# Ledger of designs, part 7: miniprotein binders against Glycine-N-acyltransferase-like protein 3 (Glyatl3)

Target 1, 290 residues: Glycine-N-acyltransferase-like protein 3 (Glyatl3), of Mus musculus (Mouse) (e9q5l8)
Amino acid sequence: MLVLKCSTKLFILENMLKSHFPESLKVYGAVMNINRGNPFQKEVVLDSWPNFKVIITRREREAETDNLDHYTNAYAVFYKDIRAYQQLLEEHDVINWDQVFQIQGLQSELYAASKAVAKARLLDLDINLASFKAVHFSPVSSVPDHSFLTGPTPRLTYLSVSDADLLNRTWSRGGNQQCLRYLANLIACFPSVCVRDEKGNPVSWGITDQFATMCHGYTLPDHRRKGYSRLVALTLARKLQSRGFPSQGNVLDDNLASINLLKSVQAEFLPCRFHRLILTPAAFSRQAHL
Key: E = the ipSAE of ESMFold2; O = the ipSAE of OpenDDE; V2 = 0.75 times the mean of E and O plus 0.25 times the DockQ between their complexes.

## First folded at step 3 (miniprotein)

Design u2 (from ub1 with T7Y K17I E19V K36F; at its last look DockQ between E and O 0.72; V2 from the best seeds 0.00; counts 0 for: pae E 16.0 > 1.5)
Fold by OpenDDE base, look of step 4:
Structure u2 (fold): chain B 290 residues (1-290), chain A 80 residues (1-80)
Amino acid sequence: as target 1 above (290 residues)
Amino acid sequence: SKPMEIYVVLPDGTEYIIVVDPDMTVEELLELIAEFLGLDPEDFVLVYNGRELDPDKTLAELGVKEGDVIEVRRKESDEK
């Protein structure tokens, strides 16, 4: 295990990861955020340098942690060799197996390999796998046209940390205190877009996570089909691109509304899928409201 | 100062309502707009009542009020 802390090497790594798109995009996004002030207190773990076979991004050990917060306790993985990933995962102090956490990546073997290691280590873990379509936005050359919006001129703003409660109540993955704190941190650390009503209340929004992914977008039911989701998505994508980030997102196969939205904005559907593992130790199974 | 709502009009005619601090500078506002819209602030100027705004002045100093319109215009490239 090598923890890469050298700023020069981290910058080199950022460039190296570009040659491994699209599979490296999650790790790439994390590394970009690390290299840009590291507001989410992440670090990079490698098997070797400079010729790494596997890279894992993780929360720093010194960072404040909640054992029940898999949103914050999130690892991104890219591997050139699946065996190297398993070997690194078997090393001590790479993964904190005593927490509820998640592993993310854009490679299909991630689940099987992670499960195999957990089994080999005799860990009593529940592993929830979700797979998504991965998407990338082409460069947004123009400001998103909102002339098609029906109704009053949309008030485009940023999310406030005070809006985190609304997000937590409306996000399908939310509804708990861990998610509330996580969302507040995302809003504080990373780009967001919010359409507000005449009263200043959020009616549509999008956020970016620690992997520079457009991880959540939502429009209130009463405000749907007005084009707000399109406006939010394009604006957020453009904001990421202006900072040199790839604008990437994920969508469930059954989320037809979002898929249609993504098609309408000519988002590229990547050949790889996004895989998210949530690992819950048996000791936390009763406490983790997943 | 109490945040105020202003209208920002882009070169393409698109209008946005933005909440701003009256004590912010024109430069800060331009940066905010640029960041929000994914623009390079160096390529743009802010225009209020047909006049280019001084980047170093605050909105309050310039008399910008709630409901006022600020236009974003591209800097004329000296490259003919």
Scores: ipSAE 0.013, ipTM 0.289, lowest interface PAE 8.5, mean pLDDT 89
Fold by ESMFold2, look of step 4:
Structure u2 (fold): chain B 290 residues (1-290), chain A 80 residues (1-80)
Amino acid sequence: as target 1 above (290 residues)
Amino acid sequence: SKPMEIYVVLPDGTEYIIVVDPDMTVEELLELIAEFLGLDPEDFVLVYNGRELDPDKTLAELGVKEGDVIEVRRKESDEK
């Protein structure tokens, strides 16, 4: 295995990943963030250079401080050859299997291959797969068109770390200490957009994660149908695009509100799906972390 | 310094409330606004009380207070 540390090669890799869109998008987002200050302390692992068949982004081992934090302890994977992916993981300590963690990517074989590796290593793991539609925004006009707003003039800003508690309480898979810390770190490190009420409280927002994925879009129930979700989504997409990021997202098949929003702004549904595996060793007791 | 809220008015007349630092320069504020709205900061100027702001001055030096209005205007092309 090779841990790619050279800044020149990492920049070259960033450009090489563009030829593999859409499947490389999560790795691409992570590499872009690595090359721009590396705020999430990640590193790139390859099978070979320059003729790689597998790329995995991971947290640096010294940054893994909570074995229950599968939100932060996340691996993004891109492979040209699924057998090379399996071989890399079987033959080397690429993954820290002694924690609750996440593997993600845009390729359909990811789950079966990862499960096969765990079996080959004789690991006792629970692996939970979630599958999402993958989307990206078409280029958004640099001149904003806010004619869709039907409510009062919104207070547009970005989130602060103090807002993380609200996000944690409103996210269906949140509400725990690891998620709160994770959300605070995302807000501190990556772009966000927030609409605030007269008292300064967030009422609609969106953030991005360590893979440059637009996520956690939400509007409080009493503030819906004012165009805030659309405003937040378009503004965040524009912000990402101005920085050269892919403005990508994931949406569950049954999240009809988000699907309809994305269709209304003519976002593109990619010809691949997002796959997220949450892996829980038998040594850990709380399944609510999944 | 404590952050403050100001109104930002876009070229299309849309108004936003944005959180800013009083010690921020006009140049830094333009960069912040441009980033939030996906604008090219080199195409725009900020206007306060009808006058273009000096990029090197802070909001505090210019007397900008909580609730004040800053206009974003596109730099005019040479029509001649």
Scores: ipSAE 0.000, ipTM 0.218, lowest interface PAE 16.0, mean pLDDT 85
Fold by ESMFold2-Fast, scan of step 3:
Structure u2 (fold): chain B 290 residues (1-290), chain A 80 residues (1-80)
Amino acid sequence: as target 1 above (290 residues)
Amino acid sequence: SKPMEIYVVLPDGTEYIIVVDPDMTVEELLELIAEFLGLDPEDFVLVYNGRELDPDKTLAELGVKEGDVIEVRRKESDEK
């Protein structure tokens, strides 16, 4: 196992990962954020360099503060060889197995392999899998056409950390203290777009996570059908593209409103799927709060 | 200085409101607009009251006020 900290080698790694799109997109976004100020205090773990078979991004141990914060304690994974992934996790101290945490990736064997590692390490934990369509926004090089807007002139801003409470209570995965801190940190560190009302309150928004994935796109019920979700999505995608980031996102198979929006902006539905695993040690498992 | 709302109008006539600091420079405002819209700031200029704005001047120095309109215009180039 090695930890890759050299900025020059991280740029080389970014270019290597491009050869493995779309399956490497999650790790690619994570590496980009690490190599540009590293605001989430993450690090890149490899089995070998430069001929790696596995790459995992993880939080620096010194930065870990909450064993229940699976949002921040999230790992992004890409492997060329699934057995190398299993061996790396079985033989080395890559994962902090004493936490609630997430593993994210775009490869279908991730769930089964992660279960096999937990069994091999004799760990008593639960693994929940959520699976999504993976999408990528096409490059937008022309001046935006906002003719689809049907409401008053939009007030377009960034989100402020003070908006995290609103995002926490409206996010399907939110409503808890860990998510509140996570959202505040995402807003502080990564791109966001927000449409505000005359009082300065957010009415529509989208954010970017630690893996440079567009997420939590939302419009308050009273402000729907004005084209705000489309405006937010296109603006955030262009913002990411202008900075050299992939404009990637994920959508649930039954989220027809989001699927229709993505089709309307000609987003590409990728051939791979996004997999999010949540791993909960037995000491923390609660059926009522899963 | 107190933040203020201004209107930004794109070359196609599309408009939106952004919140700005009167002490920010024209260059900083163009960069902010470019970030929102995925534009290359090198390709555009800002126009206020029919005049191209000096990138080194602040909005306050140029007399930009709450509710004023700033146009985004493509730099003069080979027309072909």
Scores: ipSAE 0.126, ipTM 0.640, lowest interface PAE 4.6, mean pLDDT 88
ESMFold2 (binder alone), look of step 4: mean pLDDT 81; pTM 0.750

Design u5 (from ub1 with K17Y E19T E28L L32F K36W)
Fold by ESMFold2-Fast, scan of step 3:
Structure u5 (fold): chain B 290 residues (1-290), chain A 80 residues (1-80)
Amino acid sequence: as target 1 above (290 residues)
Amino acid sequence: SKPMEITVVLPDGTEYYITVDPDMTVELLLEFIAEWLGLDPEDFVLVYNGRELDPDKTLAELGVKEGDVIEVRRKESDEK
């Protein structure tokens, strides 16, 4: 195992990862954020350099403060060889197995391999798998087209940390203190877009996470069917593309509203799926499910 | 500085999209490409809009922009 901290080598790694799109997109976004100020205090772990077989991004151990914060304690994984992934996790202290944490990736063997590692380590864990369609936005014109909007021109801005509570209570993954802190940190560090009402309150928004993934696209019920979700998505994709980031996202198979929006903007549905594993040590299973 | 994406074209016509720092020198960029692709940097030069790039200048000084193409060419041998 080695930890890659040199900015020059991280740029080389970013370019190496492009040859493995789309499966490497999650790790690619994570590495980009690490190599541009590293606001989430993450690091890149490899089995070898430059001929790596597995890459894992993880939080720097000194930055870990909450064993229940699986949002921030999330790992992004890409492997060329699934056995190298299993061996790295079995033989080295890559993962902090004492926490509630997530493993994210775009490769289908991730769940089975991670479960095999936990068994080999004799760990008592619950592992929950959520699977999503993976998408990538096509290049968005630098000139906005607002012809799809109804009503008066909306006020288009970005989110403030003070908006985190609204996002926490509207997100299907939210509603807890860990998520509130996580969302506040995402808003502080990464691109966001929102439409505000006359009083300055957000009515539609989208954010970007630590892996440079567009997420939590939402429009308040009273403001739906006005084109706001489309405006937000296109504006956020344009912002990411102008900064050199992938405009990647994930969507649940039953989220027909989001799927139809993505189809309407000719987003590419990737041949791989997004996999999010939530690993909960037995000691924390009650707290994680409350 | 803010990174940008450029296209690198190898001597055989193979294209790669790479992310670069506008403030990096041409020499440093060639070293990165060489390390990534297994090339000897001493054997190659970078060409932009038909002109061989000065290794001591930055990409920004040379006017390289987002989406631009840089060609990797093998140096002419002075061996007869």
Scores: ipSAE 0.000, ipTM 0.158, lowest interface PAE 20.0, mean pLDDT 85

Design u6 (from ub1 with T7V E15R K17W E19L K36Y)
Fold by ESMFold2-Fast, scan of step 3:
Order: sequence, then structure tokens, then C-alpha cells
Structure u6 (fold): chain B 290 residues (1-290), chain A 80 residues (1-80)
Amino acid sequence: as target 1 above (290 residues)
Amino acid sequence: SKPMEIVVVLPDGTRYWILVDPDMTVEELLELIAEYLGLDPEDFVLVYNGRELDPDKTLAELGVKEGDVIEVRRKESDEK
């Protein structure tokens, strides 16, 4: 195993990953953020260079401060060879198995392979799998179009760290202290778009995460059907595209409102799926008490 | 300082309310607008009350206030 820290080589890696789209998109976004100031203190792990079979992004060990913060202790994975992935995780100290953490990727075998590694290491873990449609926004015009809006010109801005509590309370994955801290850090470090009311309160927003994935797109109930979600999504995609980032996102199969929005903006539904694994050591699982 | 809202007018006449900091420089505001709206900041200048704004000055120094209108104008638009 090696850790790739050289900016020149990380740039080369970015270009290599383009030949593996769409399955490499999650790792590609992660590597771009690492190679541009590294605000989340992440690093890139490879099995070999330049002829890699596995790429994993992980938090630098010194930066790990909370064993319960699976939001921040999240790994992005891409492999050309699933057996090389299993061997890397079985034979090397790539993963911090003592934490609650996430593994994210766009390859369908990720769950089975990760489960096999846990078994081979004799680890007592609960692994939860969430599966999503993966999407990529088509190029968005550099000239904004607001003809779809039904009301007055919206107040368009970005989120402030002080808005994190609102996002934590409205996110389906939120409502806890780890998520609050995670959202505050995402808002501080990565692109966001926000529509505010007359008092300056957010009414619609979208953020990006540590893997440059568009996420937590939300409009308060009283402000729906005004075109705000569409405006936010297009503005955020345009922002990412202007910086050279992939404008990627994920959506649940039963989130019809989000699916219809994505179809209305001609987003491409990718042939691969997004997989998020949450791995919980038995000590933190409710089932551990049985 | 307390944030304020201004109106940004694009060359096509489209108007957006944008939340800004009065201590923000004109250069920082142009970068913010360019990023939000998908523009290349090198191609544009900001105009306030018919005057091109100095990129190194803050909005407060230039007398920009709540609800004021700032126009986005393409550089050298009269040259072919």
C-alpha cells in the first residue's frame, strides 16, 4: 500500500480516473478536493502506482477526533479488481475499524466485498447498505434562465455556518451532534447555494460534500412550487462545472419529487448505482446487547 | 459587520437579490457573482451608478447600501 501526497501525481491521478467514469466519479471528486487545499484533511491510498487496481480516500489519522462521526470518517472507493480491494483491506491498515464509519462508491460489489473483509478480519460489525440512483448534470448554460420561476426574483446567496442547525433538523440523515458538526464543516469548506426570505432565513438550499457530491437539496414546505429547488440545483451544478468539478448527485428510488426535478433539468441517470455503507462496531450497535 | 442585500443585474437584464458583506471587496463580490451565476470573472466588471467599480475597494467604502443595484458588464463590449 502507498499514500499519494504529491500534488503533481494527484493531478495525474485525476486524469487517469476520467477513463473510468462513471464508476470512479466518487473518488474523482474526493481527489479533487484533496488536491485543492485539502480542507477535510484527507489522503489517497493506492495499492500501487501508477498501475493501481484500488483507490481509497480516507481521513488522515491525526485528523480523526470522534469515533462516532461516521459522516466525516467516510471513505470513497474505486477498484478495477475487487479481489485487489479485499486484499488491500485485509493485509494493510487502510481502514480504522474501531470507528463508526462509511464506505461510499459506485460499484455494486462494494457491499459484499466489504462484508467479506470484515469476516476475514474476524470483526464484529453491523453493516447497513443504502442504495441510490446516481446522476450527473449535463452542462448548464453559463447564462442563467429564471423563466420557470413563478414569483418575484429570489434572494440568491450561500449558506453560513450558523445555518447548520436548520440543515441538521431538516436532513433525513441528521438530528444528531455529529451531523451538526459535519454540516457546519461542509458549509465552511465547500460550495453551497441558498435562497433566503426577507428576514435572511434560508428557505431553499443545496450543499456539496467532501466527495464533491451535490446533497441535502431542500425547500421548506411553505416555499415549495416556486421553482426554488430547480434554481438551487442548476446554480450549484453551474458553480461546480465552472470549477471543473463533476456535477454529480444521488437520489433515492422513491424520492419522486427529486427524480422529477432531475428529469426536468435533463440530468443523466447513470448506469451505476451509488452505495453507502455504514459500518458500526458491535460496541456501538443496539444488537451488541443481545 | 452586518450582511446586506443588493440587487445584481446581468447583461441580459436578469435581476438577483444577493446577500453580501459590506466589508467585501469589489473583486470578492465579482468572484461571488461569477461563481453563483456561472460567469467567468475575467470577462466582466461591476458598475454602480454608471461608474466601473475599483476591484480593491470595499462595498462600504464605495457607499453601496441595502437594496442598491450593481450591474454586471462585459469588458470591452464595444470592441469587435
Scores: ipSAE 0.000, ipTM 0.220, lowest interface PAE 17.6, mean pLDDT 85

Design u9 (from ub1 with T7V V9L V47I E71F R73V)
Fold by ESMFold2-Fast, scan of step 3:
Parts: C-alpha cells; sequence; structure tokens
Structure u9 (fold): chain B 290 residues (1-290), chain A 80 residues (1-80)
C-alpha cells in the first residue's frame, strides 16, 4: 500500500486512468479534483506504483470530523483485479470502518467484493446498494443552440453557498444536517450552473460532486417545461469539458424524465453501471433507530 | 520563446521528459516523439486533457504548460 501525494505523479496517474475508461471514470474525476487544489482533503491509495492493480481515493484521516457524514466520507474505487481490491482492503488500513461511509465505482463486482471483505474482517455492518445507468455527455458546442427554450434565454450564473438550504430541501438524498454541510462544500469548491429569477432566486440548477460527477439537477415545479433542465445540463457539461473534466452523470432506471432529457441531448449511455454502497456500522444503525 | 519540459506518457505507464518549444506545432511534436521512441508518427495520436491534439496548432495555442503530461495512444490498425 502507498499514498500518492506527488503532484507530477498524480498527473501521470490521470493519463494512465484514461486507458481504462469508462470503468475508471469515477476515480479519474476524484484524482483530477485532488490534483487541482484538493479542496475536499482527499488522497490517492495504490497497491503499487506505477504498476497498480487497485486505486482508491479516500479522505485524509486528519480531515475526518463527522463519523455520520457518509456524503463526505466517500471512497471512489477502480481495480484491474478484483482479488487485489479485496486483498488491499483485508490486509491494509485503507478504509475507516468505524464511520458511516460510501464506496462508489463503475464495476459490477464492487458490492459482492466489498461485502466479502466486511465478512472476512468480521465486521457487523449494513451495506445498502444503489445501482444507476452511467452516462457521459458528448462534446457540447461552444456556440449554444437554445431552440428548445419556450421563452428568451434566462440569465445563467452559478450557485452560492447561501443556496445550499434550497438544494438540501429539494434533493431526494437530502433533508439532513450532514447533507446541508456537504452541499455547501460542493457549491464552494466545484462547478455549478444556476438559472435565477428576476429577484435573484434559483429556479433551476445542477452541481458536481467530489468525483466530478454531474448531480442534483433540479427545476422548481413552477418553472418546469421551459427547457431549463436541458439548458442547465448542457451548460454544466460544456463548463466541465472546457476544463478538461469528464462530463459524467448517473440516472436511475425508472427516472424516465431524466432519461428522455439525456437522449434529447445525445448523451452516451455507457456499457457499465454506477454502483453506490452505503456502509453503516451496527453501532450507528442502533443509534439512528433510537 | 523559452523551452519548457513536458512529460510524454506511454500506455504502459513509462514516462519521458522532453524539452519542447511552446511555439512548435503538434505535428512537430509527433515527429520528435516518433524519432526519440522509435515509433512511426502515423501509428499514434497525442491526448491532452482527454482530447486528441490538433496537429496544426502550437502547444502554446492549446494551453500546454511546463510540466504538463501528454499521453501517447497507439492507433489499432489491425483491429477488425
Amino acid sequence: as target 1 above (290 residues)
Amino acid sequence: SKPMEIVVLLPDGTEYKIEVDPDMTVEELLELIAEKLGLDPEDFVLIYNGRELDPDKTLAELGVKEGDVIFVVRKESDEK
């Protein structure tokens, strides 16, 4: 096990990961964010360098402040060999198993392998799996086509930290204090796009997370069917692409509205799926119940 | 312009540090890499920030800076 902190080697790693697209996209986005100011205080863990078989991004231990904040305590994983992944987690202190946390990746065996490690370590915890279609936006023209809007092009800007409460209340994953802090930090550190009304209030938005994934695209009910969600998605994809980031996203199989939007902008549905594991130690399950 | 050092990264993870002029074209860089590595310039492309570099543009026009990494990708001429 090693922790890769050298900035020049992180740039080399970014290019190595390109040869493993699409399965490496989640880790690739994480490494890009670490290598550009590291605002979330993450680090890259490898089994070996440069001939790695496993790469995991994790929060620096010194930065861990809340054992219940699974949003920020999230790991991104890519492996060339699933057995190397299991061995790394079984034999080394890579994961903080004493907190609620997430593992994210684009490889289908991630859930089974992670569950096997927890069993091998004799850990008493719950593992929840959510599985999504993985999507990548095609290159977006620098000259925008706004013919899909039902009115004039609205003013496009970005979100401010003061907008975090609105996003927390409207996100299906939100409505709690950990998510509020997480969203405020995402808004402070990573790209976002926002349509505001004439009073300056957000009415449509999209953000990116610590893994450079486009997420929480939303339009307030009274402003739907105006083309705002499509405008936001295309603008955010263009912003990410102009900075060299992947314009990746995830969508639930039954979210027909989002699937139709993605098809309308000719987004590519990738051959792999996005897997998000939430691991909850028994101690926190009992605490949350009480 | 003052020469700058860039990192040329091969698919196997091998890195080479090469001194280049910011005003040189991508086509000139392809020839330089081909000569130094014993490759045919028509057999590979250069990737920078996830995109294939345009042979007609200069490194400066594409925003390539000191210490930047450029990835060599071999074309799969035999793939059916």
Scores: ipSAE 0.000, ipTM 0.110, lowest interface PAE 17.4, mean pLDDT 85

## First folded at step 4 (miniprotein)

Design c1a (from c1 with R33E A73L; at its last look DockQ between E and O 0.66; V2 from the best seeds 0.00; counts 0 for: pae E 20.1 > 1.5, pTM O .523 < .8, other shape alone 2.574 > 2.5)
Fold by ESMFold2, look of step 4:
Structure c1a (fold): chain B 290 residues (1-290), chain A 82 residues (1-82)
Amino acid sequence: as target 1 above (290 residues)
Amino acid sequence: SPETLDKAIQELLKRAEDLYNEAEKLGDPELIEEALDLLFKALEKIYELAKETGNPEVKELALDLLEKIWELLEQLDELEKS
């Protein structure tokens, strides 16, 4: 097991991960953020260097200050060999199993392998799997055309930390203190786009998470069907692309509105799925939001 | 083709090596950073070709390039400290 702390090797790794798209996209996003100030206090674990078979990004132990915050305490995984992934987790203390946390990745065997490791380590925990379509935005060459807008001229800007309460109240998995702090941290650390009304209130927005994933796209009900969601998505994608980030995201199979939006902007639906595991030790089940 | 690969990559590597040698002689970290930029560009092209062809020789070139990049990054780290 290697913990890759050398800034030199981390820059090399960032470039190497491009050759493994799409499966490496979540790890790639985390590594990019590590190399750009590391605002989420994360580190990289490998089986070997430079010829790795497994990469896991994790939070530094001292950054894990709330064992119930599974939004923030998330591991991104990429493997070239599923057996190497299992072996790394079985033979080493890569994961802090004494918290509520997530494992994320773009490879289909992730759930079964992670479950097998938990069983081998005799852990009593609940594992909740969610599966999503994975998407990547096509290059955005210029400022989005406004011809699709049917409402008032939008005030296009970004979110501030004070907007986190609104995001927390409008997200299906939100409405709790851990999520509020998580969203505030995402807004403070990573790119966002926000359409505001004449009074300065947010009416449509999108943010980026610790894996450089475009997420939390939302438009208030009274402001829908005005083209704001399309404007937000294209503007955020261009913002990420201009900074060298992948403009990638996830969408639930039954979220037809978001799927239609993504098709309308010619986003690429990737030949893999996003897998999110939420792992809850039995002792925490009464306290956790899954 | 292998010949096209050789020409484009050799041009980038030659320029990067020239900049590295000059930077080492002058002790200029800016020249080392410029050489690294060229080597990263070459690395990206090699990875693109490896994806397209699956050629083991192309992957070996990537490993060789990584080692040179690693050496330069270590030297830059040393120059930037103190």
Scores: ipSAE 0.000, ipTM 0.108, lowest interface PAE 20.1, mean pLDDT 82
Fold by OpenDDE base, look of step 4:
Structure c1a (fold): chain B 290 residues (1-290), chain A 82 residues (1-82)
Amino acid sequence: as target 1 above (290 residues)
Amino acid sequence: SPETLDKAIQELLKRAEDLYNEAEKLGDPELIEEALDLLFKALEKIYELAKETGNPEVKELALDLLEKIWELLEQLDELEKS
């Protein structure tokens, strides 16, 4: 195991990962954020340098941790060799198996390999797998026109940390204190877009996560079908692209509304799928809100 | 062609080395940034070449070039901190 701390090497790594698109996109997004002030206190773990076979991004050990917060305790993985990934996972100091955490990647073997290692180590873990369509936005050349919107001219702003409670209550993955803290951190650290009503209340929004992914977008029920979701998505994508980030997202196969939205904005559906593993140690099974 | 890419990479490396030497002599941060930019461009080309070719010899060459770029980048990083 190598922890890559050299700034120059991290910049090299960022460029190396471009040649492995699309499978490296999650790790790439994390590395980009690390190289841009590292507001989320992440680090890079490799099996070797410069000819790595596997790369894992993780929260720094020195960072404040909550054992129940799988949102923050999140690893992104890219591998050139699945065996190298398994070997790296078998090392004691790579993954904290004593927390609720998640592993993310864009490679299909990630689940089987992770499960095999957990079994081999005789760990009593619940592993929840979710698979998504992965999408990438083409370059947005112009400021999204709001002329297609029905109703009053929306105020396009960014989210405030004070808005985190509303997001936590409306996000399907939210509804707990860990998520509230996580969302507050995302709003503070990374780009967001918010449509506000005349009173300044959020009515539609989008956020990005520590992997530079557009991870959540929502429009309040009373404000749907006005084009806000499209405006938010395009604005957020443009904001990412203006900073040199790829504009990437994920969508569940059964989320027809979001799929249709993505098609309408001519988002590219990637050949690889996004895989998210949530790993819950038996000791936390009663306390973890999955 | 792989040969054309190799020549282009070698040219970029040479230019970067020249800029590094000038930057070291002058302590000019702008020259350091320019050298870094050239090295990153060279790196991108190397990886493109490595991706397009299944030839083991070309891959080895790409790795050798990568190591050279890495060394130069480390040196430039040290200059930037000084």
Scores: ipSAE 0.010, ipTM 0.290, lowest interface PAE 8.3, mean pLDDT 85
ESMFold2 (binder alone), look of step 4: mean pLDDT 80; pTM 0.759

Design c1b (from c1 with K51L K59M; at its last look DockQ between E and O 0.03; V2 from the best seeds 0.00; counts 0 for: pae E 7.7 > 1.5, pTM O .671 < .8, other shape alone 2.668 > 2.5, SAP 71.417 > 70, placed apart)
Fold by ESMFold2, look of step 4:
Structure c1b (fold): chain B 290 residues (1-290), chain A 82 residues (1-82)
Amino acid sequence: as target 1 above (290 residues)
Amino acid sequence: SPETLDKAIQELLKRAEDLYNEAEKLGDPELIREALDLLFKALEKIYELALETGNPEVMELALDLLEKIWELAEQLDELEKS
């Protein structure tokens, strides 16, 4: 096991990960954020350097202060060899298994391999798998076309930390104290786009997370079918691309509205799926949040 | 001096190229691993120089070397998969 701390090696790694798109996108996003101030206090773990077969990004142990916060306590994984992934987790202290946490990645064997490791370590865990279409925005070559709006072009702004309560109440994964703090931290650390009404209240928005994933795109019901969600998505994608980020996201198969939006902006549906595992030790089951 | 640094980088690149070619000819996993170790050492020095000088030509050399390293690393992966 190696924890990669050298700035030069981390820059090299960031560039090497581009050669493994799309499967490396979540690890790539985390490494980009590590190299740009590391606002989520994460680190990179490898099986070997420079000839790695497994990369895992994780929270620095000193930053893990809430064992129920599976939003923040999230591991992104990329492997060239699934056996190397299993071996790294079995033989080393890579994962803090004594918490509620998340493992994520863009490779299909992630769930089965992670489950096998948990069994080999005799851990009593509930593992909740969610699987998503993975998407990437093509380069936004122009300012978004405003002809789809049903009124004047609204003023675009970004979210404030005070808006986190609204995001917590509207996100399907939200509604708890851990998520509230997580969303506040995302807003404080990473790009967002927000449409506000004349009183300054958010009516449509999108954020990015610790893996540079575009997430929680939402428009209040009374403000829908005005083109706001499309405006937000394209504006956030352009904002990310101007900063060198890959502008990528996930969408559930049954979220037809979001799928149609993504098609309308000609986003690329990647030839892989996003897998998110939420792992809950038996000791935490009554307190767990998904 | 800038020219001394450029000469040192050119010597590292030449050594790395020679080692890369030899490792590729033999297809030997151990020799490929040794070649990768040397290439990463060279890359690290070139990247440090690029940061120190802000020289875009040095950064371009680093990125070119990284591409060669990637190709050799994939070759090693294929050999070890067998």
Scores: ipSAE 0.013, ipTM 0.532, lowest interface PAE 7.7, mean pLDDT 85
Fold by OpenDDE base, look of step 4:
Structure c1b (fold): chain B 290 residues (1-290), chain A 82 residues (1-82)
Amino acid sequence: as target 1 above (290 residues)
Amino acid sequence: SPETLDKAIQELLKRAEDLYNEAEKLGDPELIREALDLLFKALEKIYELALETGNPEVMELALDLLEKIWELAEQLDELEKS
């Protein structure tokens, strides 16, 4: 195991990962954020340098941790060799198996390999797998036009940390204190877009996460079918692209509304799928909110 | 070709080193800027070669060059503050 701390090497790594698109996109997004002030206190773990076979991004050991917060306790993985990934994962200091955490990646073997290592280590944990379509946006050349909107001219802003409660109540993965804190951190650290009503209340929004992914977008029921979701998605994509980030997202196969939205804005569906593992040690099974 | 790329890299490195030495001697911020531009071009080519060949030695050269770029950039910043 190597922890890559040299800023020069981290810069080179960011560029190396471009040659491994699309499978490296999650790790790439994390590394980009690490190289840009590292507001989320992450680090990079490798098996070797410069010819790595596997790369894992993780929360720094020195960072404040909540054992129940799998949102923050999140690893991204890219591997050139699945066996190398398993070997790295078997090392004692790579993954904190004593927390609720998640592993993310864009490679299908990630689940089977992770499960095999957990079994080999005789760990008593539950693994929840979710698989998504992965998408990215083409370059957005201009500020999204408001002409397609039905209704009053929306006020486009960004989210405030004070808006985190509303997001926590409306996000399908939210509804707990860990998520509330996580969302507040995302709003504080990373780009967001918010459409507000005349009173200044959020009616549609989008956020980005520590992997530079557009991870959540929502429009209040009373404000749907007005084009706000399209406006938010395109605006957020443009914000990411203006900073040199790829504009990437994930969508569930059964989320037809979002799929149709993505098609309408000519988003590219990637050949690889996004895989998210949530790992819950038996000790936390009664307390963890999934 | 790898050979053509290697020659181009060597030429850029030589020019950059000459400018670097002259810039250090004269303390001229414009010469430092010119040297930086050449070094960045060299870095791009070396990095491309490193990716194509998978040669760890070429990658190490890219890393070394990047360190030199940062050193010159810091010197430039110091000169512009004076």
Scores: ipSAE 0.016, ipTM 0.339, lowest interface PAE 7.3, mean pLDDT 87
ESMFold2 (binder alone), look of step 4: mean pLDDT 80; pTM 0.747

